# VHH binders against q9p7j3: the designs that were tried, part 69

Target 1, 174 residues: q9p7j3
Amino acid sequence: MILPLFPETQVHVFVYENVSNCAAIHEQLISQNPIYDYAFLDAATILYKKQVYSAIIRALEDRRDEQMKTKTIHSEVILSLSPKTEISSAFRQFSMTKKSKNIVVVKIDSKLTEEEEFERLDKLVEGNRVEFSDEELQKLIDFKVLKKNYKLDPSTLENPLASILSSIALRGYS
Key: E = the ipSAE of ESMFold2; O = the ipSAE of OpenDDE; V2 = 0.75 times the mean of E and O plus 0.25 times the DockQ between their complexes.

## First folded at step 4 (VHH)

Design m28 (framework vhh_6qgx_2; at its last look DockQ between E and O 0.67; V2 from the best seeds 0.00; counts 0 for: pae E 6.4 > 2)
Fold by ESMFold2, look of step 8:
Structure m28 (fold): chain B 174 residues (1-174), chain A 124 residues (1-124)
Amino acid sequence: as target 1 above (174 residues)
Amino acid sequence: QVQLVESGGGLVQAGGSLRLSCAASGRTFSSYAMAWFRRAPGKEREFVAAISWRGGSTFYTDSVKGRFTISRDHAKNTVSLQMNSLRPEDTAVYYCAAEPGYSLFDTASEYDYWGQGTRVTVSA
């Protein structure tokens, strides 16, 4: 995927369902194993492709403008999903945990094609790849978690996309 | 719901300038990214320029870079495209488009709202 403002930055997004080894992946992330340098998100928190892309764009803009709050671009994506500025809260709310069942995985600055990156990632994740699409994400979302994470109210619940994307865009301005 | 109306199109000689405007209405216009697309005769709609909701990020297709400038005025709820050094190849119907948040994509299917278009003709 090529983002118009960041033409030299290749990005890949993968979705896995029924992942059986999230605990093992989590241990590798804690150990900062460079083979696992991806953003691993809990799919229960992600409803839209645009939600993920907006977090990626926010993280890349913050990197360009020297405003990153975290140590890696992948950790910055996790922070960028949150409407709040606290790093620990963002990770608690959006990161894959040992108990996660479905995940969204983001790779930024990839030097590989989507298929090549998938081949690497598929050796790390024990689960079934599904399409990165709104249709598949909608099957994996937990709406109670989504409502809580973005403080959605009844007026926005029919189509919450604009509210969610505005929250991602406005983080740090409120 | 966002309504978009373009204006400012017309006939101009090569080398001249035009300023297109897109007037927007709706409760949350200020939280939308805005873009211009164009359709030349016999071609598909193609990306021209985009601007983030606060105006801090802009990007342009290569063929207009340095000649066109996108800007926005939140007080008037308008987005403008200043087109300088116009060429006959810039002849097209120009469309304003909008989507929520930071979504700065050059793909038409990513935009939720569209205007009706304004025609620009650049004569040799």
Scores: ipSAE 0.092, ipTM 0.519, lowest interface PAE 6.4, mean pLDDT 86
Fold by ESMFold2-Fast, scan of step 4:
Structure m28 (fold): chain B 174 residues (1-174), chain A 124 residues (1-124)
Amino acid sequence: as target 1 above (174 residues)
Amino acid sequence: QVQLVESGGGLVQAGGSLRLSCAASGRTFSSYAMAWFRRAPGKEREFVAAISWRGGSTFYTDSVKGRFTISRDHAKNTVSLQMNSLRPEDTAVYYCAAEPGYSLFDTASEYDYWGQGTRVTVSA
């Protein structure tokens, strides 16, 4: 993906459905295994491509401005999805868990091509790769989770894009 | 509902200046990234400049960098494009565009909301 504000930053986003080894991946993340240096998100929390891109841009701006609150750019992406600045809450809301079935994986600052990252992730993730598209994400979303994470009104659930993106942009300023 | 209305276009001689304004209506618009695109006769829309929702980040196409300045006024819900040192090749219809949140793109298809355009003619 090309981000005009960060044109030299390599960004890759992957979507996997029916993942059978989330518990194993989760253990590797807790042990801080560097081979798993990605943002592993629960797809139940992601409805739009722009939701992920907005979190990435927010994280990159915070890194540029020396305002990161977490240890890695990937954990900063997870934090940036949250409408609030509380780190542990953001991770509970958006991170993959042992019980996750579908995941969104973000890689920032890759030295590899998209194809090479696919080869690496295929060794780590036991699931079916699907296109990173609004159509595929809409098959995986849990609207109860989405509503809770972004404090959405029932009327907003019909077209929540603007509210979600505004929540990400206004984190800490609202 | 989001509506964008451009103003400030007109005729100017090469080397002159114009200021374009885009007024946005709708309570949710303060969180939008905003951009200017232009279309010369017989051509497709091309990117000109973009500004993040808080105005902290800006991006310009190379041909206008150093000559154009994009800015926004949150109190008035407006985005402006100050165009200095205008050239005949800047002649086009200028469009204001918006997309929710942080994303900044130089691709027209990534913008959900568009104004109707304002015409700028730069004579030699």
Scores: ipSAE 0.057, ipTM 0.494, lowest interface PAE 6.5, mean pLDDT 84
Fold by OpenDDE, look of step 5:
Structure m28 (fold): chain B 174 residues (1-174), chain A 124 residues (1-124)
Amino acid sequence: as target 1 above (174 residues)
Amino acid sequence: QVQLVESGGGLVQAGGSLRLSCAASGRTFSSYAMAWFRRAPGKEREFVAAISWRGGSTFYTDSVKGRFTISRDHAKNTVSLQMNSLRPEDTAVYYCAAEPGYSLFDTASEYDYWGQGTRVTVSA
């Protein structure tokens, strides 16, 4: 996908369920293996496509403006998902863990087609690919975690998307 | 909820300029992407321009590129559309729209809040 706001940037997002090797992937990320140059998100923390894309856009804007807080664009995506400014908190909140079962994988600046990128990623992830859609994300979400991450309350639960996106947009702003 | 009020429309000659403004209510203006749409007589509403929540990113429909500039002022809770080199085909009612979060889509259905519109007429 080419983002209208960033026409020179191609983005791919993939969703995997029943992933059996998250622990192994996690180890590769810790070791900073360049083959694993993706943002690996815990699907339990993602409810909407717009949530992911908003984080991507924010990360890209930060990069453009030379205001990235993290080392890589993919880590910046993870940070951008969080309402908190602390990088460690953002990663704890949204990043794939060794115990994750379902994941959302984001690739920024891809030079490959979606299918080509999928083939590459499929060699790394042992799980079932599902559609990147609100419908599928809704099946994988942990609402307890979501509520905690974005401090959702009964007043915001009526429109959690708006609250989530506001949190993403307003991070670091008062 | 957000209320949007457009202003700045009017009659202008071809080649002229016009600046539209949209005032947004609410306390969370900075969390909304903003866009301009237009509806010409006898035509469907079409996307014109959008700007991200932070105001640093913009995109335009092809027919207005290089002529129109969208901008926003967070302090004033406003979004503006500077229209230069206006053409008769730019004649339309222009609408301000707001979308929570990012602006990725050029489709009207992705925007939750709309203004009442301001009429722009460009004479030959």
Scores: ipSAE 0.494, ipTM 0.768, lowest interface PAE 1.7, mean pLDDT 92
ESMFold2, look of step 5: ipSAE 0.075; ipTM 0.527
ESMFold2 (binder alone), look of step 5: mean pLDDT 82; pTM 0.852
ESMFold2 (binder alone), look of step 8: mean pLDDT 82; pTM 0.849
OpenDDE, look of step 8: ipSAE 0.434; ipTM 0.744

Design m29 (framework vhh_6qgx_2)
Fold by ESMFold2-Fast, scan of step 4:
Structure m29 (fold): chain B 174 residues (1-174), chain A 124 residues (1-124)
Amino acid sequence: as target 1 above (174 residues)
Amino acid sequence: QVQLVESGGGLVQAGGSLRLSCAASGRTFSSYAMAWFRRAPGKEREFVAAISWSGGKTFYTDSVKGRFTISRDHAKNTVSLQMNSLRPEDTAVYYCAAEPGYSLFDTASEYDYWGQGTRVTVSA
């Protein structure tokens, strides 16, 4: 995917359901294995494609402006999903855990095609690939988690898109 | 209810200038990317210009680069389009559009909120 604001940055997003090896992946992330240099998100926290894209754009803006708060662009994506600037809170709220069942995986600055990244990730992730679409994400979301992470009230739960994206855009300003 | 209201359209001669304004109400749009689109008679909607939520990034279609300037005022919750060196080819109804987040997409289907439009006519 090419982003209009960052036309030279290659972005790939993958969705996996029924993942059985999240504990093993989590161990590799803790050990900072470079093969696992992706943003691994818990799909229970992601409702819309635009939610992921907004976090990616914010992370890329922070990198461009030399304002990154984390070590890698992928960890900056995880931070950027959070309405707050506190790194540990963002990772608790959005990152994959040993108990995760469904995940969203983001790769930025890939030298590989989408197909080649599929082959690589299929060796790392023991689960079923599904389309990165609002329809598929809506099957995996946990509305209790979403409500807690973005502090949504009942009036916004039926159509939370604008509130979520505003929270991402205003991170650090509220 | 969220509303976008355009103003500033009218009739001008080629080479003239107009400033269009879009006022947003119903909620704060400070976190929204905002854009201008236009539709000439018998044509589909065409992207004109977009501005990011912070105002730090702007994107223009090639035919208006150097002639049009998009800007925003967060305190007034408005976005403006300054149109200079107008040409007959710029004749169209101009629409203000808003999309939550950082998107500067030039695709009309990406925008969730639209104004009713303001007509601009440029005479030869």
Scores: ipSAE 0.000, ipTM 0.151, lowest interface PAE 15.3, mean pLDDT 82

Design m3 (framework vhh_6qgx_2)
Fold by ESMFold2-Fast, scan of step 4:
Structure m3 (fold): chain B 174 residues (1-174), chain A 122 residues (1-122)
Amino acid sequence: as target 1 above (174 residues)
Amino acid sequence: QVQLVESGGGLVQAGGSLRLSCAASGRTFSDYTMAWFRRAPGKEREFVAAITWSGDSTFYTDSVKGRFTISRDHAKNTVSLQMNSLRPEDTAVYYCAAESYDWGSPSEYDYWGQGTRVTVSA
């Protein structure tokens, strides 16, 4: 995908269901294995493609403006999903955990094509790759988790997209 | 001012043991993942072991599994590395590091100590 405000930035997003090796992936992240340089999100927290893209755009804006609060663009994507500038809280809310069963994986600044990233990631993730689409994401979301992360009440839950996107875009201003 | 200070390094014969300690001051690290890294002469820094903020999970590089044990004491704000069955190849400067976010992307460790030297002779 090409982002209008960042047309030279390569962005790939992948979705995996029924993942069995999240603990092993986490071990690789903690040991700084460079092969695992991605953002690994729990799919239970992601409802729309636009939610992910809004976080990516915010992270890229913060990098452009030298305003990143984390040390890497992938960490900044995870932070940018949160309505608050609280790094530890954002990671607890949106990151893959040992208990995650479905994940969303984001790659920014890839030197590989989308097909090459698919081949690489399919070797690292023990699960079934599905299309990155609103339809597939809606099968994996946990609405209880979504409500908690974005502080949604019943009225906003009926149409959560605008509220979620505003939370991401206005992080640090409200 | 935040500091991580390592201690316990020294000279030991192959097959011996050493216990390294890392004391944190200026801030508590109870909510941080703590790790040990090492750098041998002429080599890059490599991961050795880590323990999560809850103490529920420990991680080790393959070459030290079964020989090294990482542990933490929240009350004393310390993390320790018990090194058994030491080998000459374990000779390195050992660094303590702390990370406030450790899930979802590769860890970037916010705080580092100055290191403690370990020399293992034949």
Scores: ipSAE 0.502, ipTM 0.767, lowest interface PAE 1.4, mean pLDDT 86

Design m30 (framework vhh_6qgx_2)
Fold by ESMFold2-Fast, scan of step 4:
Structure m30 (fold): chain B 174 residues (1-174), chain A 124 residues (1-124)
Amino acid sequence: as target 1 above (174 residues)
Amino acid sequence: QVQLVESGGGLVQAGGSLRLSCAASGRTFSSYAMAWFRRAPGKEREFVAAIRWSGGSTFYTDSVKGRFTISRDHAKNTVSLQMNSLRPEDTAVYYCAAEPGYSLFDTASEYDYWGQGTRVTVSA
């Protein structure tokens, strides 16, 4: 996918459900294996496609402006999902864990086609691919986790999109 | 509630310039992206330009790239469209639109709030 605001940047987003090897993937991420250079998110924290796109756009803006707080663009995507700028908190809130069951995987600056990335990820992730769509994400979300991460009250929880996007977009502004 | 009011439209000669402004009002300004769309006589509404409120990133339709510049003023809660090198085919009613979040910036259905429009006429 190409984002209108960043037309020279390739973006791919993948969703996997019923992943059985999250512990093994987590070990590879800790060891900084370059084969695993992706943003691995817990799908329990993602409700909308726009939520992921907003974090990607924010991370790309921070890279453009030389204001990244983390070492890689993929780490910056994870940070950018958080309503706060505290790195360790963001990773605890949004990154996949050894106990995750469903994951969202983001790849930025891929030299591969989307199809080639699918082939590569299918070898790394033991789970079922599903469409990156609001419908599929809504099957995987944990509303208690979402409410806690974005400090949502009962009224905003009924239609949280604007609140979530505002938290991502306006962090440090206005 | 967000209310959008456009201004700055008018009549200009080909090659001229106009600056459109969009003022947003309301107790809660929740727009994260703001855009300009236009509708020419007998045609459908088309995307012109968008700006992300917080980071200032911009996106333009190909026909206006290099001629139009979108900008924002946080203190005045306004978005402006500077239109240079105007052509007769730029004749249209120009609409300001605001979206509560990030999305595909050139898609009209993504925007929740719309102004009433300001008319721009470019004569040959």
Scores: ipSAE 0.025, ipTM 0.484, lowest interface PAE 7.5, mean pLDDT 84

Design m31 (framework vhh_6qgx_2)
Fold by ESMFold2-Fast, scan of step 4:
Structure m31 (fold): chain B 174 residues (1-174), chain A 124 residues (1-124)
Amino acid sequence: as target 1 above (174 residues)
Amino acid sequence: QVQLVESGGGLVQAGGSLRLSCAASGRTFSSYAMAWFRRAPGKEREFVAAISWSGGSTFYTDSVKGRFTISRDHAKNTVSLQMNSLRPEDTAVYYCAAEPGYDLFDTASEYDYWGQGTRVTVSA
């Protein structure tokens, strides 16, 4: 997919449900295996396509402006989902864990087509691919996790999109 | 929820060895990274060692590298710290800690569950 502000940057987003090998993927992420150079997110934390794209755009802006706080663009995407600038907190809030069941995977700077990335990623992830759409994401979200991560009150939970996007765009401003 | 209980502390002379054990209970223990922290008399709590949920990755503070070894046994739900070549500076209360995540943290605030601690005294 093409982002208007970053037309030369290749971005692919994949969604997997019923993943059985999250524990094995988790160990590869701890060991920093370069084959697993993706942002692996817990789908329980993602409600909208725009939520993911906003984090990607913020990470790309930080890279362009030489203001990245993390070592990789994929880690920067994870940080950018958080309303705060604390790296460890962002990873605990949004990254997949051994116990994750459904995941969202982001790849930036891919030299491969979307189908070639699917072939590669299907070898790493033991689960069912589903469409990256608001409809599919809404089946996988945990609203208790969403409320906690973005500090949402009952009134904003009825239509949280604007609040989530503002949190991502204004991250760390006090 | 995870409950942690430490054991194995005691008095030992410099150059000696001790093995600390942390017994954990709870349905999610096998998905937790585990760590040991210590607090010396009159000082703040400091990081000692951490081990990933699978036991495949470990992380140590510089002052204990080569002397201490952290390990875990999933079947017994235990984490151990083998302490060799002990020094008087290692005198502290040792705490077991757990957190649900994929990173190995050296920061106490990242850990959600803590044991009560076990005392280690190393005499000169």
Scores: ipSAE 0.000, ipTM 0.144, lowest interface PAE 14.8, mean pLDDT 82

Design m32 (framework vhh_6qgx_2)
Fold by ESMFold2-Fast, scan of step 4:
Structure m32 (fold): chain B 174 residues (1-174), chain A 124 residues (1-124)
Amino acid sequence: as target 1 above (174 residues)
Amino acid sequence: QVQLVESGGGLVQAGGSLRLSCAASGRTFSSYAMAWFRRAPGKEREFVAAISWSGGSTFYTDSVKGRFTISRDHAKNTVSLQMNSLRPEDTAVYYCAAEPGYELFDTASEYDYWGQGTRVTVSA
């Protein structure tokens, strides 16, 4: 995928359900294994494709403007999903954990095609790959997690898209 | 073998201060996130504070924000918890925990290594 505001940047997003090896993946992330250079998100926190795209765009804007708060673009995507600027809170809220069951994986600056990334990730992730679509994401979301992460009231929770996107776009200004 | 040893607990009156220390032995924890948890008499273990492997990020439970400060010394393989303005409700056994990882957790089940605890008693 090519973003109109960042046509030079290759972006791929993948969704896996029923992942059995999240603990093993987490260990590889800890060891800084370059094969695992992706943003691994807990799918329980993601409701819309636009939510992920907004975080990616915000991270790329921060990199362009030399205002990244984290060491890598993938970590910046995780931070950018959070309405707050606190790195530890963002990782706690959105990152895959050893106990995650469904994950969303983001690759930025890929030198591989989408098909090649699929082949690579399918070897690393022991789960069922599904389409990156609002329909599939809505099967994996945890609304209690979403409500806590974005501080949604019951009235906002019925139609949360605008609130979520505003939170991402205005991170650090509220 | 990995071991964490806490020290610095004791008896103190409300409004007082204590400094807890956690020393890692047998292995360096330079790539580990470190945390403090506590268990009050008759209650479950609860999160207090965490610090990233680099020491660049910290995270606190709301009830201790502004009163407690977590820090680490990479050269000595130690993590400290400075506790100021102590309250009777801070009375608990305090545990040091370590998790090999790049993120901070406030859930006990995420931490693989634990100390045996040091007792803190705050009198009214």
Scores: ipSAE 0.000, ipTM 0.146, lowest interface PAE 13.0, mean pLDDT 82

Design m33 (framework vhh_6qgx_2)
Fold by ESMFold2-Fast, scan of step 4:
Structure m33 (fold): chain B 174 residues (1-174), chain A 124 residues (1-124)
Amino acid sequence: as target 1 above (174 residues)
Amino acid sequence: QVQLVESGGGLVQAGGSLRLSCAASGRTFSSYAMAWFRRAPGKEREFVAAISWSGGSTFYTDSVKGRFTISRDHAKNTVSLQMNSLRPEDTAVYYCAAEPGYSFFDTASEYDYWGQGTRVTVSA
């Protein structure tokens, strides 16, 4: 996908369900293995494609403006999903954990095609790839997790898109 | 809860300037990306310019780049389009549009809120 605001930046997003090796992946992320330089998100926290793209755009703006708060663009995407600027809190809220079962994987600045990244990820992730679509994400979301992460009340849970996107945009100002 | 009202349209001669303004109401305006679109008689709605919620990013269609400048004022809840070196082909009804959070620029279907438009006529 090409973002009009960042046309030179290549973005790939993959969704995996029923992942059996999250503990192994998590260990590689902790050890900072460069092969795992992706944003690994818990799919229980992601409801919409626009939610992921909004975080990506925010992270890319922060990089452009030399305002990144984390070491990599991928960690900046994870931070950007959070309505707050606290790094550790954002990772606890949105990152894949050892207990995760379904994940969303983001790659920015890849010099590989989507197909080549898929082949690479298929070697790292033991799960079933599904389409990156609102329909598939809706099957994997945990609404209790979503409610806590974005502080949604019952009235906004029926149609939370605007609240989620606004929270990402206003990160640190709410 | 966003309502948009455009103003500043009118008649101007080629080479002239106009400043369009869009006033937004609602507590969440500061979290919205804003854009200007235009529609000439008999044509479809065309993207003109967009600005991110923070004002840190702007995007323009090629035909207006260097001539038009989009800006926003969070204290006044307004977004403005400064149009310089106007041409007869800029004649259109100009619309203000808003999208929660970060917008996917240049895509009308991504914008949730629209104003009713303000008419700009550029004479030869």
Scores: ipSAE 0.029, ipTM 0.462, lowest interface PAE 7.5, mean pLDDT 84

